# VHH binders against Uncharacterized protein YOR238W: the designs that were tried, part 8

Target 1, 303 residues: Uncharacterized protein YOR238W, of Saccharomyces cerevisiae (q08634)
Amino acid sequence: MDEKVELILVPCHSIWKSSSHPSDNSVNLGQLPEYWHLAPFQYEGNDHLAFIKHGLTAIKLLLQRFDTATVIFSGSQTKKEAGAISEAQSYYFLFEKLIRYVMSNDNIDVPNFDNELRLLLKEVKNLLSSQNVNVDELFYGGSITTEEFSLDSFDNLIYSIYRFEEVNKKFPQKITIIGFAFKMPRFISCHAKAIDYPQSNITYIGIDPKPANYNQTQLSKYYDDLVQMEDKNALSLFSSDWYATKDRLLTKKRSRNPFNRTAPYAQNIFCKENGKRIEGIEDDEEYFETKIKCKMPWSSPRQ

## First folded at step 1 (VHH)

Design r3 (framework vhh_rezetamig_d1)
Fold by ESMFold2-Fast, scan of step 1:
Structure r3 (fold): chain B 303 residues (1-303), chain A 124 residues (1-124)
Amino acid sequence: as target 1 above (303 residues)
Amino acid sequence: QLQLQESGPGLVKPSETLSLTCTVSGGSISSGDYYWGWIRQPPGKGLEWIGHIYYSGSTYYNPSLENRVTISVDTSKNQFSLKLSSVTAADTAVYYCAREGYDILTGYDAFDIRGQGTLVTVSS
């Protein structure tokens, strides 16, 4: 039996509106911003196209790993207006629909996809065809699944590790994170270090939003603004609240949980038996040294 | 407490430019934690996001409106403004200015502070 050793993590950033139908006879494959529950700042970057690139890249890697990886879409029920559907579940449904569309149609050109998406979609179709992949086995066989309780990027990493163990009965030996390039520092320098996951066992694949019709000056300003906002609203906050258990990060986490969901991962040391997260860690460095460092199932061996 | 207040003409003729200003009081617009934006609600319809601006002048616009929208900021007056060109009857709406949190963790953005709204009617 092939052993699943790699977690391919896709942090989710929105909820796809599966019930939205075009007024013409085209198919909803997430290609328009109105097919998503987007935050205002996500419109400029065509963030929804980046979301689709993340998931297709994950599926491409899964196929190239020959059944040694599990793709996990990570994100909770964060939008009251979307109802009881998680970010992760909406991505799963979208990618199942998109892959079935691609395998059932000779013309796979999706309107409003950019050139990068068109090429990526053709690459995925070619891999599926050349390997004679059964689409039902791909989506129902456990190689692609959801983690539906994450409320922030720290949760994305730690909950997906526990979800991987729940599905495969082993913790991942390797993690590949596919997300926005501007978010790489928080995953590598904050989250992985906070849980003592070896940096040498993590690969980060960054795919950023890309505004249409921007010249180089406008594009440079857009990315500078993203990096500045990332530093002020995430990276600096995680540097002083490693586990998102206090202050602004906890307030943000509570506001993103309109349905008061609790994570079911009983082995997660950041959750109580009832799934409620621990709060109010007074000294993150002491917590790390006494409870995390060299004590995790994935900690580097020491001699 | 932070307060936002819209100001500008309540009546605009078709083909002209709609111009609104938002005055921020009780806090600084020069905060790097927030975007400052405009949303509208046409009669009998839901809310539609127009665009926002960062205090440095960086702007983001709704793609359906981007060729007609200009948002500007004046940090010395603690104000930001909307210009919407070539208006038609479809632009008749209650316009709100709002503070927008840039939540890069989940893509969630909240309009926790917004103005009371100003009705703009496009008619001759």
Scores: ipSAE 0.012, ipTM 0.501, lowest interface PAE 8.2, mean pLDDT 86

Design r4 (framework vhh_rezetamig_d1)
Fold by ESMFold2-Fast, scan of step 1:
Structure r4 (fold): chain B 303 residues (1-303), chain A 124 residues (1-124)
Amino acid sequence: as target 1 above (303 residues)
Amino acid sequence: QLQLQESGPGLVKPSETLSLTCTVSGGSISSGDYYWGWIRQPPGKGLEWIGHIYYSGSTYYNPSLENRVTISVDTSKNQFSLKLSSVTAADTAVYYCARDTYYDSSGWYEFDYRGQGTLVTVSS
């Protein structure tokens, strides 16, 4: 078998409602906000369309790097009202449905998709057709899989690395993260650094939410507010709590775990012997220097 | 300490408009960085998000309710309000006002303050 070296990581942000049926004959492909379990802050930007762009971009890259890459959707069972379905599994099912729809129809204009989505669908369809890719092989052959225990962006990165090793029997030499552009600093400057993963081996592809019908002034304010809130409620918190083991980040993590899921990854150094997550790290810099730096399977050798 | 208190009629006739007000005390709605919103819980069912507003007047509504719901804010009175038009028996629920925070949560509402709730019964 070819060696799998690249993790294409898609952090998930919601759960698709696969059981929602339109009142007309349109198919549910996640194109409307009501087809998702959205948080209030996800409506203004049409975040659900960005989720679909993330997954389609991941599939596009996979088709270009088929022998060397694995796509991992990452996200746990975070909503009691959705039942025991993970964010990751809901994305997997949505993209399987969407790709099958695209391959079975000549007209792929999905209502409520924007121009970026229409272009991505055409690009993905063209790649699938030109490479004669079997859709069953694409989804059932192990090139696309799920990581279903992540409760925050730190978990998205570290658990997907361990999941990649579980599936491919080796750690990724390269990671491509496809997510919101406004979240790039936390992945690169906080999460990758916290686990000693070389930044030179990470590519970040940022695709942000896009409000409909906003003029340039409204868009500027929207994105400025988004970056400011990201700094206040996430980036600054991860800067002082690298591993999400304290205070607000731990409280947030616990609130997103209604089904008490625990990560099963044998290589995971952030779990206690009983499978529970490590909590209350007093000195993150000391923890990094003594437990992480130059000691991880992916750590760079010294110059 | 920040407190939220719902007020409005406990009984509304079918086809009329439900009007509720939330009064915020111990803090300012215009202090920024927060959305102020409404959620409801019908008897025997889970919580349903109705919508929220930023103090500037920007509103975001549950698509299932958007044609019937209006949320407004009055920063001078430190209040925000819900109007739900064309009510039916299905709108019978305990209504809560809440402060919502953007914590980059995927899959859950992060309300740090919530009122005690007010029961609204739509007769018939």
Scores: ipSAE 0.000, ipTM 0.334, lowest interface PAE 11.6, mean pLDDT 85

Design r5 (framework vhh_rezetamig_d1)
Fold by ESMFold2-Fast, scan of step 1:
Structure r5 (fold): chain B 303 residues (1-303), chain A 121 residues (1-121)
Amino acid sequence: as target 1 above (303 residues)
Amino acid sequence: QLQLQESGPGLVKPSETLSLTCTVSGGSISSGDYYWGWIRQPPGKGLEWIGHIYYSGSTYYNPSLENRVTISVDTSKNQFSLKLSSVTAADTAVYYCARGEYWDSGYFDYRGQGTLVTVSS
């Protein structure tokens, strides 16, 4: 009977290769890097395992909050070599396959999953079993869905909010973002602020990539490098280009849109009437003050 | 402006090692937070990532090519190189050297013009 009030947002980072099959008759559940269209930088940390942790954590939370939450996988058709399949759609299909595998098998040990994944998968299996979950209701009932037009993290947040309203007829009162811990500052300090979404209504659950067989010194360097690269190539750029409409962020966004996708969200003020993304905002602070601040459906009342 | 230029033999015999060099001009290979790598396009097929090296000295290779690939850097010459051993006709492709941003979505922001390598007797 409760209304859907919480958006559980999973920003997507790759496309799962659903058609890849092992020669040994094992099941493709995304456990190997070759089962994904990975970018070169995603190999060191076993990023694909972090993607699976993000989705399983989202499903775990959904099972604990079924009446009030909707999981949205967010990501567009970003890779020409994958064809016209979105990051979000590929995650959706992977997690449907994984949950059905878990429900159909007593032994759920998946080769190449790390210890964190193994424990998380057992937690999810226990929740599924104890609640007698109807898998068709879980995936086809609107509790798990996709947002397929996002080209960057700013899009992930704003388009998933509009997608949540499209599905549930209301904007989310609470957002839980499940993503990389090193990306938390851009979501909280840049994106939420840029759209006037109350930061007090956002929870961030950070799960980072984890290199295998690294000692503590190698891990410290890896994570220091992640934070420095995040600052240089994203956080610093979003500080001067809040809406990714200029310079390097726009160039990156265009490179991620080989199928020239446009967002269909009717209330989206960040798109033109024809669905094309806005570009070239000259003064982001003025744009925020005149178009965004205290004017969004989710804006907190201000005296 | 940054320019990348591939060089090496256009014909390699089966079973031999393909060796290519990329010369970087207008930018330093040891400066900035970029990765430097190799991609190829076989005739009539899509682009295939071969491998890359980034500022930490770490190398990453396509798993299907890992046992045959070595990427190295010579910062004194502002160059990086590819060696691909035990080549077959399937290795015939246009080879590109490329620079990418570590956090880009899998696209290289600069690449060379490409060099055709034919594997034939």
Scores: ipSAE 0.005, ipTM 0.420, lowest interface PAE 10.1, mean pLDDT 85

Design r6 (framework vhh_rezetamig_d1)
Fold by ESMFold2-Fast, scan of step 1:
Structure r6 (fold): chain B 303 residues (1-303), chain A 122 residues (1-122)
Amino acid sequence: as target 1 above (303 residues)
Amino acid sequence: QLQLQESGPGLVKPSETLSLTCTVSGGSISSGDYYWGWIRQPPGKGLEWIGHIYYSGSTYYNPSLENRVTISVDTSKNQFSLKLSSVTAADTAVYYCARDLEYSSGWDFDYRGQGTLVTVSS
């Protein structure tokens, strides 16, 4: 009965190995780093636990929005060794498995989850139970879905907006992004601005990786290094390549597309009729002023 | 030098509406770069985020509080305010106003006021 107005976006950062089984009779719920196709830099902070916090937080918000939001996991088939499974699809199946696990078991103590995850699981289970939520309807009814063509964070935002429109027949009036806090500036100051989506209609919930057993000095260095590397490898690059169509960002994007996939979103202005992404925008500020500003479906009409 | 200062009654009766104002000095609230928010800390507990507002009037509330919370902004006075309806003893806390780039769950604000204790009692 309620209209869908809010996109809850979860940018994905890895692929869960659904085929990995513990040597004991425990269940694979993504709780160990070996259950994921992690990059080397994702081990120190236990990034995989942050991925699970992102998805559970999205489901928690969905339940608290009383059918006015759609959760979209966003990420393409980025790893040749994983085969034809997207980051988004792997998150979707992990969270379906995890929610079914907690609803079918009274004891939901998952080994290797930290205290934040244990409390978040109990909170989500309580919301599901108190609202008498049908788990099949939650996952198969369109409230939780995937966007499987994004190759970077700019794509995460723009493709998820078009995916939301594909599912709900209207663009989102509000976007909540749940991701790493250290990546917040690129979404707000670069990506939202680049597509003329009103920043006042975007909320960002930041949940960072957390190394185990670090003292305050070690934690401060870890997060300082994280912010410095984010600036070097992403934020400074997006400042001069708003649409990831040239130089280092384009090279990174191409390297993340081993299966040469093209986005199917017909209303996507960043793709040509054949589905291929546009490239080589020489003046991003001019492109924004002439092609984007006040011209997007979510832009205010010009005077 | 940016400064935020809370003001409002220190005592509110159960079932009434708690009303607080934050006055911003040394900087403009009309900046598109920042959100302005309220957080609270009940005695002996951690910080709890209440909500944020953008200078245009767009609001974002803690889902556990959203049915009782209203945040508003007055750019002409460089102020923003909190109204929390139907208060109970559980709403007794030190209330802070804060500046943030975006919703932060109350941990990542770069400026906050000194806090004001609000006691809900008959």
Scores: ipSAE 0.000, ipTM 0.123, lowest interface PAE 17.7, mean pLDDT 85

Design r7 (framework vhh_rezetamig_d1)
Fold by ESMFold2-Fast, scan of step 1:
Structure r7 (fold): chain B 303 residues (1-303), chain A 122 residues (1-122)
Amino acid sequence: as target 1 above (303 residues)
Amino acid sequence: QLQLQESGPGLVKPSETLSLTCTVSGGSISSGDYYWGWIRQPPGKGLEWIGHIYYSGSTYYNPSLENRVTISVDTSKNQFSLKLSSVTAADTAVYYCAREDYGSWLDYMDVRGQGTLVTVSS
């Protein structure tokens, strides 16, 4: 069989309510915000529809890669109200349900999906049918899996790399990240650089939330607010805390770990032997120069 | 210390509009770090999020309520307000105003008012 060389990473942002059943005869496929454990800031842009676009795009890409990629949904057990269900696990179950639904039905028009989702769903169905894909093998064969210990976007990248190695016994030669376009700068300019992963081997596919029925003035305000909040709550913080081991970023990580999960990745240099995350790196540039630069399995040789 | 206080009528007739105001003291709503929101708790049920507003006037509403909800902000009075139209007995609840930290992973509602009971009676 072909060697797995590409990590297709989907950072997760919420937990799907698999046990929610509509009062009508419709199927819960994540199409309504009530079917998710959304934070308040995730309603305006219909973030839940963007989550579904991210996962469907990942499955589409996987099919186009003909057994050379692994899709990893990344996200920990971050919400007490959801119980011991990870963001990653909930995405995995949703996409298994959604793919089985489209393969079992001739009419696949899902209410409340926007036009982009309808087109993407038809495209995925066509690829599944034309390649005669076995859905059980797709979900149970190791081509789609979960990374369930990530507590922030830095973890999404580094833990998914180690998860890929755990599954495939080698590190990815290429990474494709499918997420919000407004979050691209933190992955490319902060996280990839902080772990010495070559930017030339990373592709980012950005799909942003989109408010329904907004005029141009409302859309402009929405995206301006989004960029300002991204800078305030992430980009500016990662400039002085590359590895999320200090201050506000560490406080956020601790608060998102209500079940005290510890990462199981044996080669993960960012965890202590007991699985707990390292904390309190005093000088991130010194840490990078002495522990990371040209020392990682994926480090490029200098020219 | 930051305090939030709800005010408005305790009784509303069916089909009328419920109007509540939240007064913020000890802090400014003109901060880019926070959303200002409304939540409610019907008798014997859990909390339900209604919506929130950013100081710029950008609003987000619970889709189950969005056709009936309007939230507005008055930065000069350090207040924000809720209007819920076409009320029914199902809208009987204790209503709370709250400060919400954007991107907070600890608790998205870090300060809450004491709550005000609104009864919808025919």
Scores: ipSAE 0.005, ipTM 0.403, lowest interface PAE 10.4, mean pLDDT 86

Design r8 (framework vhh_rezetamig_d1)
Fold by ESMFold2-Fast, scan of step 1:
Structure r8 (fold): chain B 303 residues (1-303), chain A 124 residues (1-124)
Amino acid sequence: as target 1 above (303 residues)
Amino acid sequence: QLQLQESGPGLVKPSETLSLTCTVSGGSISSGDYYWGWIRQPPGKGLEWIGHIYYSGSTYYNPSLENRVTISVDTSKNQFSLKLSSVTAADTAVYYCARDYSEFWGTDSYFDYRGQGTLVTVSS
């Protein structure tokens, strides 16, 4: 029913533990690291608080564009210990719970949220109230949805584009990605380029993890290490394996798929007819030139 | 061929500091491709992540252990070490050093490589 032109993409990085109960009679709104299936490197920066900032920022942006945008949380069932719940589904449930909490309570101060989150939550509450937003319509009306098959950041972009088309019956004319600032180069310089999506139609909003109580020396070291890790373990790998069909990126992708799920997107050219992902592309530049460049539904007429 | 080897005392007295070293051969800690760390398995319990380190010195610790844990790296010796202070009988476990890609830490099933393990008993 609604005409949508903008994809607001939130790449997911963890699974929220909806069944975890606080010992202090507070509500589980993802505010503590133990409420998430965190990887060990996600503790130092309080990554879980950045995840909540990403989702709230996406909802804020959606409210400012309500009739023209769709928020998509992107991430598959990546953790065997979490069971058959995707990263995307867990974010969706968390944000539904958080928004309902905000609208049903006079005091919206959540313990362990930082000042940025408290301000953002207040901004979202004010937008919901001023626009007389129906929360059921917001979550069930198609403006916020999930993409549950992505195993890496390349999948986050391409599968969310196909998911947007599945929901809205047309491809997005504009994409806003809300994620970690240190990951911006891989989305813009690698992923968008690899699928021929026009860079001029992409906006990136970067919100990084933030270690608590670090002095300037510790903070500088933390962000330097983050950029160095990103370059060596992701960006350099995507530079030589554009589609994550080889070597380390393929091994990582397979390890993130404990339930052996296949992507259902019928128009997805990166999947075989049986739904299995394409593997072993020998020459990514040749593949791009012969199969992708100027041939995608979103390809710009100007090259 | 990558190999990780734990070394250190098999017996530690209560209240003392447990100290273990992992020696890496067949690969370089300085490559920046991996995180290096420690996991343990107490008798009758599952695997527990202790912490890990990036070659630059950035550390990530299990919140339940963070006040007692220090992990350090010596890239010149291709080694990394664990110090666990104020030990009790509950710290009796087989300790493993391990390596994994940055996105795959947490449990034993997620590790790219780990050592053979070393039993550490905390007793008087």
Scores: ipSAE 0.000, ipTM 0.252, lowest interface PAE 14.6, mean pLDDT 85

Design r9 (framework vhh_rezetamig_d1)
Fold by ESMFold2-Fast, scan of step 1:
Structure r9 (fold): chain B 303 residues (1-303), chain A 123 residues (1-123)
Amino acid sequence: as target 1 above (303 residues)
Amino acid sequence: QLQLQESGPGLVKPSETLSLTCTVSGGSISSSSYYWGWIRQPPGKGLEWIGHIYYSGSTYYNPSLENRVTISVDTSKNQFSLKLSSVTAADTAVYYCARHRYYGSGSYPFDYRGQGTLVTVSS
């Protein structure tokens, strides 16, 4: 009943294989790595379980916001082998299936879910039951939707803001990002700054991958390597290429677009009239000062 | 029975550096599952996240404070510390240390939080 003011953003990292069916008549709820189009580096930490935690945490937060938020799953059609299904659409389908499963069963113990997921499922089930939530209204009423053109984390933020406005007719007054904790610095220190979105209006909820059966020394090395690779492959690059318009970041972005899709957001200043992303910004600080700073729809005080 | 306890001077002069330490007892700070952080509440205002640290030393700071904030961890003492430089009267607040997986502005769900320590910035 209240105005939608908060964007709950879930950056997507893979595509769920909805067509994968177990031979033992169990249900595919994304609980096994083979139910996803995983990259090689996503196996060690059981990244697929973290993806499920991200989406369930977003739904939990949505329910706690009493209809003042919109959950947006963000991610494009990034896998040629998956066909014309986006990361975002696959998450949406998975969470619809998972929530319907939870509401139709008293025993919600899913094989291969860890204890954190089992607790989170019980918390979500309790909120759905206590608030007498209609699952069809939850998924079809506009409270949960997709943004299907993002090719990197910068796109995740800026495209989801425009998607929020497309759905709700207003820009978000606050943003909660639910993603990997090790990726937080790029969203807060790079992406929010690059688009002049007030950082005081952003909350980040970090849930990292967790390798099974690792001792403390192995976990320490895993997370140290994760942070080091994040710095090498993303954070240091975004620090000098704020808008992913050149060099290694642009090459990565192009490699993630096998279907040559273009974003449809008409008011997005980072896209040309044909929907193509702007490329080759030589001086990001000058671009920010002359084109972005105090010129974005969210740069003015909101009332 | 995890407990967190803040310690440090309750009075700091303008332009000086505010230094606080958090002592963790009943559990190890060398946990791969959690971050250890600082939040504050100025009189009559809401909670503000300052920053947090992973036991490996990786730090994440509130961008509005990042030029003035340093958080460090000492796993051998089971402690982590906050330094906030160039303080003004606006930095007067109750400062809390916390164990968490979340951070931002407006809401801060924590497993454990210290009782808080009042720091007044006055000449």
Scores: ipSAE 0.000, ipTM 0.230, lowest interface PAE 13.0, mean pLDDT 84

Design s1 (framework vhh_sonelokimab_d1)
Fold by ESMFold2-Fast, scan of step 1:
Structure s1 (fold): chain B 303 residues (1-303), chain A 122 residues (1-122)
Amino acid sequence: as target 1 above (303 residues)
Amino acid sequence: DVQLVESGGGLVQPGGSLRLSCAASGFTFDDYAVGWFRQAPGKEREFIGAISGSGDSTYYAVSEKGRFTISRDNSKNTLYLQMNSLRPEDTAVYYCAADQYEFWSGYSYDYWGQGTLVTVSS
């Protein structure tokens, strides 16, 4: 038996509406924005199609790893209107439904999927068929699971590492993050550095939202605005608040926790003794030097 | 059989422009994400940017955004890097790379070219 060594992390960005039923008798596979609890800014780029690409890419990679990886969907119960269902749980349900759909149907041409999704579905179906994969084993056997307490991208990384250890009894030797390309800088330059996880052991696969029917000028503006908004609302903030324990990042984190969820991970050094998350770190550089650097289970050996 | 061959490098004055090309052969070019990297003497290899197989999605490293433009022509199996407002610190060997993943910004690519030297000097 192969040892589980790689975490395939899918940060989640929304909650799929599993109970939404189309009136035309078509199957809900997340292909329309109305099938998701989207924020207003997620409509322009068809973010929901990018979410599906992220999860399918993770499953494709898992199959190519021949049982040496664990896929973890990461995201908490962040939307009061969705009820007590996490982003992570909703992705898990969607991908189980989608994989069962493609294995049960010859025509897998889903309306509103773009060509990239159509090709990705065919690739995944071919891998499942060529390897004689049992779909029940794929979803119930521990190779795909959820991390349901993350409230921001920093949590996505650190909590998924702890969740991986909870499931596999060891920390990941490699991490592959599948998410938006415009968010890559925060994961590589901020989050991995902040927890002393070796950058050489992290790969990032970036898949961005894609507006339909935009000309070159509109596309250039859309992606430029996306990167600028990312810098303003996340990257610059994480540069001065490495652990999201103060200021705007803490306010955003609190607003995303309507069900008052707390992470259960026993080895989580970012929790107080009472189980609540650490807040108000005055000097992140000092905290890193004294508490993190060369002290984590995944830290590189000191030269 | 797979080859990536860079061209268009050379000596250029500060503030000048260069267009690099990367000719691909031996694989189905439009199934691969392709990107540009550079390495200056004594420095680590640096990611510049990548473009998806379809050409619909492009990502740039933050420091290069606005000066460098990546494009591809799948009918010619060619990747391009348009470099404007060049600075002495842009002096490096420039590499193209191809990866079978949909959109790849990491440093583990399937195929690499041999590189083309760009020198920015007066």
Scores: ipSAE 0.000, ipTM 0.234, lowest interface PAE 12.4, mean pLDDT 84

Design s10 (framework vhh_sonelokimab_d1)
Fold by ESMFold2-Fast, scan of step 1:
Structure s10 (fold): chain B 303 residues (1-303), chain A 122 residues (1-122)
Amino acid sequence: as target 1 above (303 residues)
Amino acid sequence: DVQLVESGGGLVQPGGSLRLSCAASGRTFSSYAVGWFRQAPGKEREFIGAISWSGGSTYYAVSEKGRFTISRDNSKNTLYLQMNSLRPEDTAVYYCAAKRYYGSGSYSYDYWGQGTLVTVSS
C-alpha cells in the first residue's frame, strides 16, 4: 500500500572493472584501486572505498525505509576505455555482487576494507538477515535502479528526479543524496536552488575519501585541498553557470560523453525534443524566474 | 546512544563574539561526526558547518564568510562554535547534531540537541 516518496540518490564517480580477477583466492568486490577506472586525483584518498560506502549506505537506508524509497545510482558511460558500461550500471552490478557475497558467507571480512566499511557491511548484513530479504526482489523489483545519462552533478540531481518519476509515476517528495561531504554545497546551494527543489526536503549524507596512514597535519592539508579544489573547479563555476550550459562546465560535460549519448526523459525541460541538453543560457537568474520558479512539480506548496 | 546539550547562547551586540558549547553524554562521542545548524524565525534549518570525528577536517557553509570556527575536544566530549563579528542576521536558535562517522559532515544527522538561542541586537 505504501507509495514511493523518497529518492535515495547516489552520484557515481567511476566505473568498476567487473572483469578484474585477483591472483589469489580473494574475490573482486571493488576493494582495490586497480578494480576501478580511477582518475589520477582519486588515488590519494582511496576514493574507491568511499564509493562503496556510498552505495552500502544507500542500501542500508532503503532497508530501514521499507517500501517508501527508491535507490538510484546516477552516472553515464563516461570512459571510452570501459566501453558501453555506465558508472551507474557498474555500481549496480558491484552492489548486487557484494550483497550476494554477504548473504552467502558468515565471514564477511573483506581485505583492504577500512574500519568504516567493515562496520557498515556488518550493519547491512544484519538488516538483510533480520528482514529475511529476497535479494532478487531487492535488485530486480524496482527498489534499486540506475540513471545512466548524467554527465555532471547537476545532471545527477535533475535526471535522477526524472528517472524516479519514470519508475514510480510520481516525483519524489523527499530526496536523500549520499555522496562526498565536500560536494554537499553544490547540491544544496546550487543544484537544488537552480531547479526550485525545497532544501527542507533534501537530506545530504556526506562520506569523504580517507587517505591511509596520514597524520593530523597531512589529513588537514588533504581536506583543505579538497575544499579549495571543489570551490575552484566546481562550486564557483556552478554559482555563475547554474545549469552547466556555458564555458568550463559545458567543456567538462562534453569531455565526459565519449559515446555522444542523449537523455531519454520525455518531461525533461532541460533537454530539447531530440534529447540533447539545452546550452547557452545567457542569464541564469532570468531563466530561473521565468521557467523554473514556482513552476516545477516539486516547487513550494501554495500559500 | 548520544545525547547533546547546547549552552552559551544569549544576547550579544552587533560586532560582538560568542562561543557556544555542545556537551555529549556517553563514551562514543569521538566516533561521531558533529555539526552546527541554526534556525531563524520563519526560516528553514540552515547548516553552519561540521567537523570530523578526529577534528582533522572541517566543512563550513559558504554564506558565513569565515566568521565562525568549529572545534571539538574529544577528551571532554564537547563540540564548540566560535562566532565572531556577529550581525543581526545571525539571530537564531543554534543546534548541535551528531551522526555515526560515515563521513566528515552533512545535513543528515541522527542525534540533535534542544537548541540555544542567540540574539544579536543593540
Scores: ipSAE 0.000, ipTM 0.212, lowest interface PAE 14.1, mean pLDDT 83

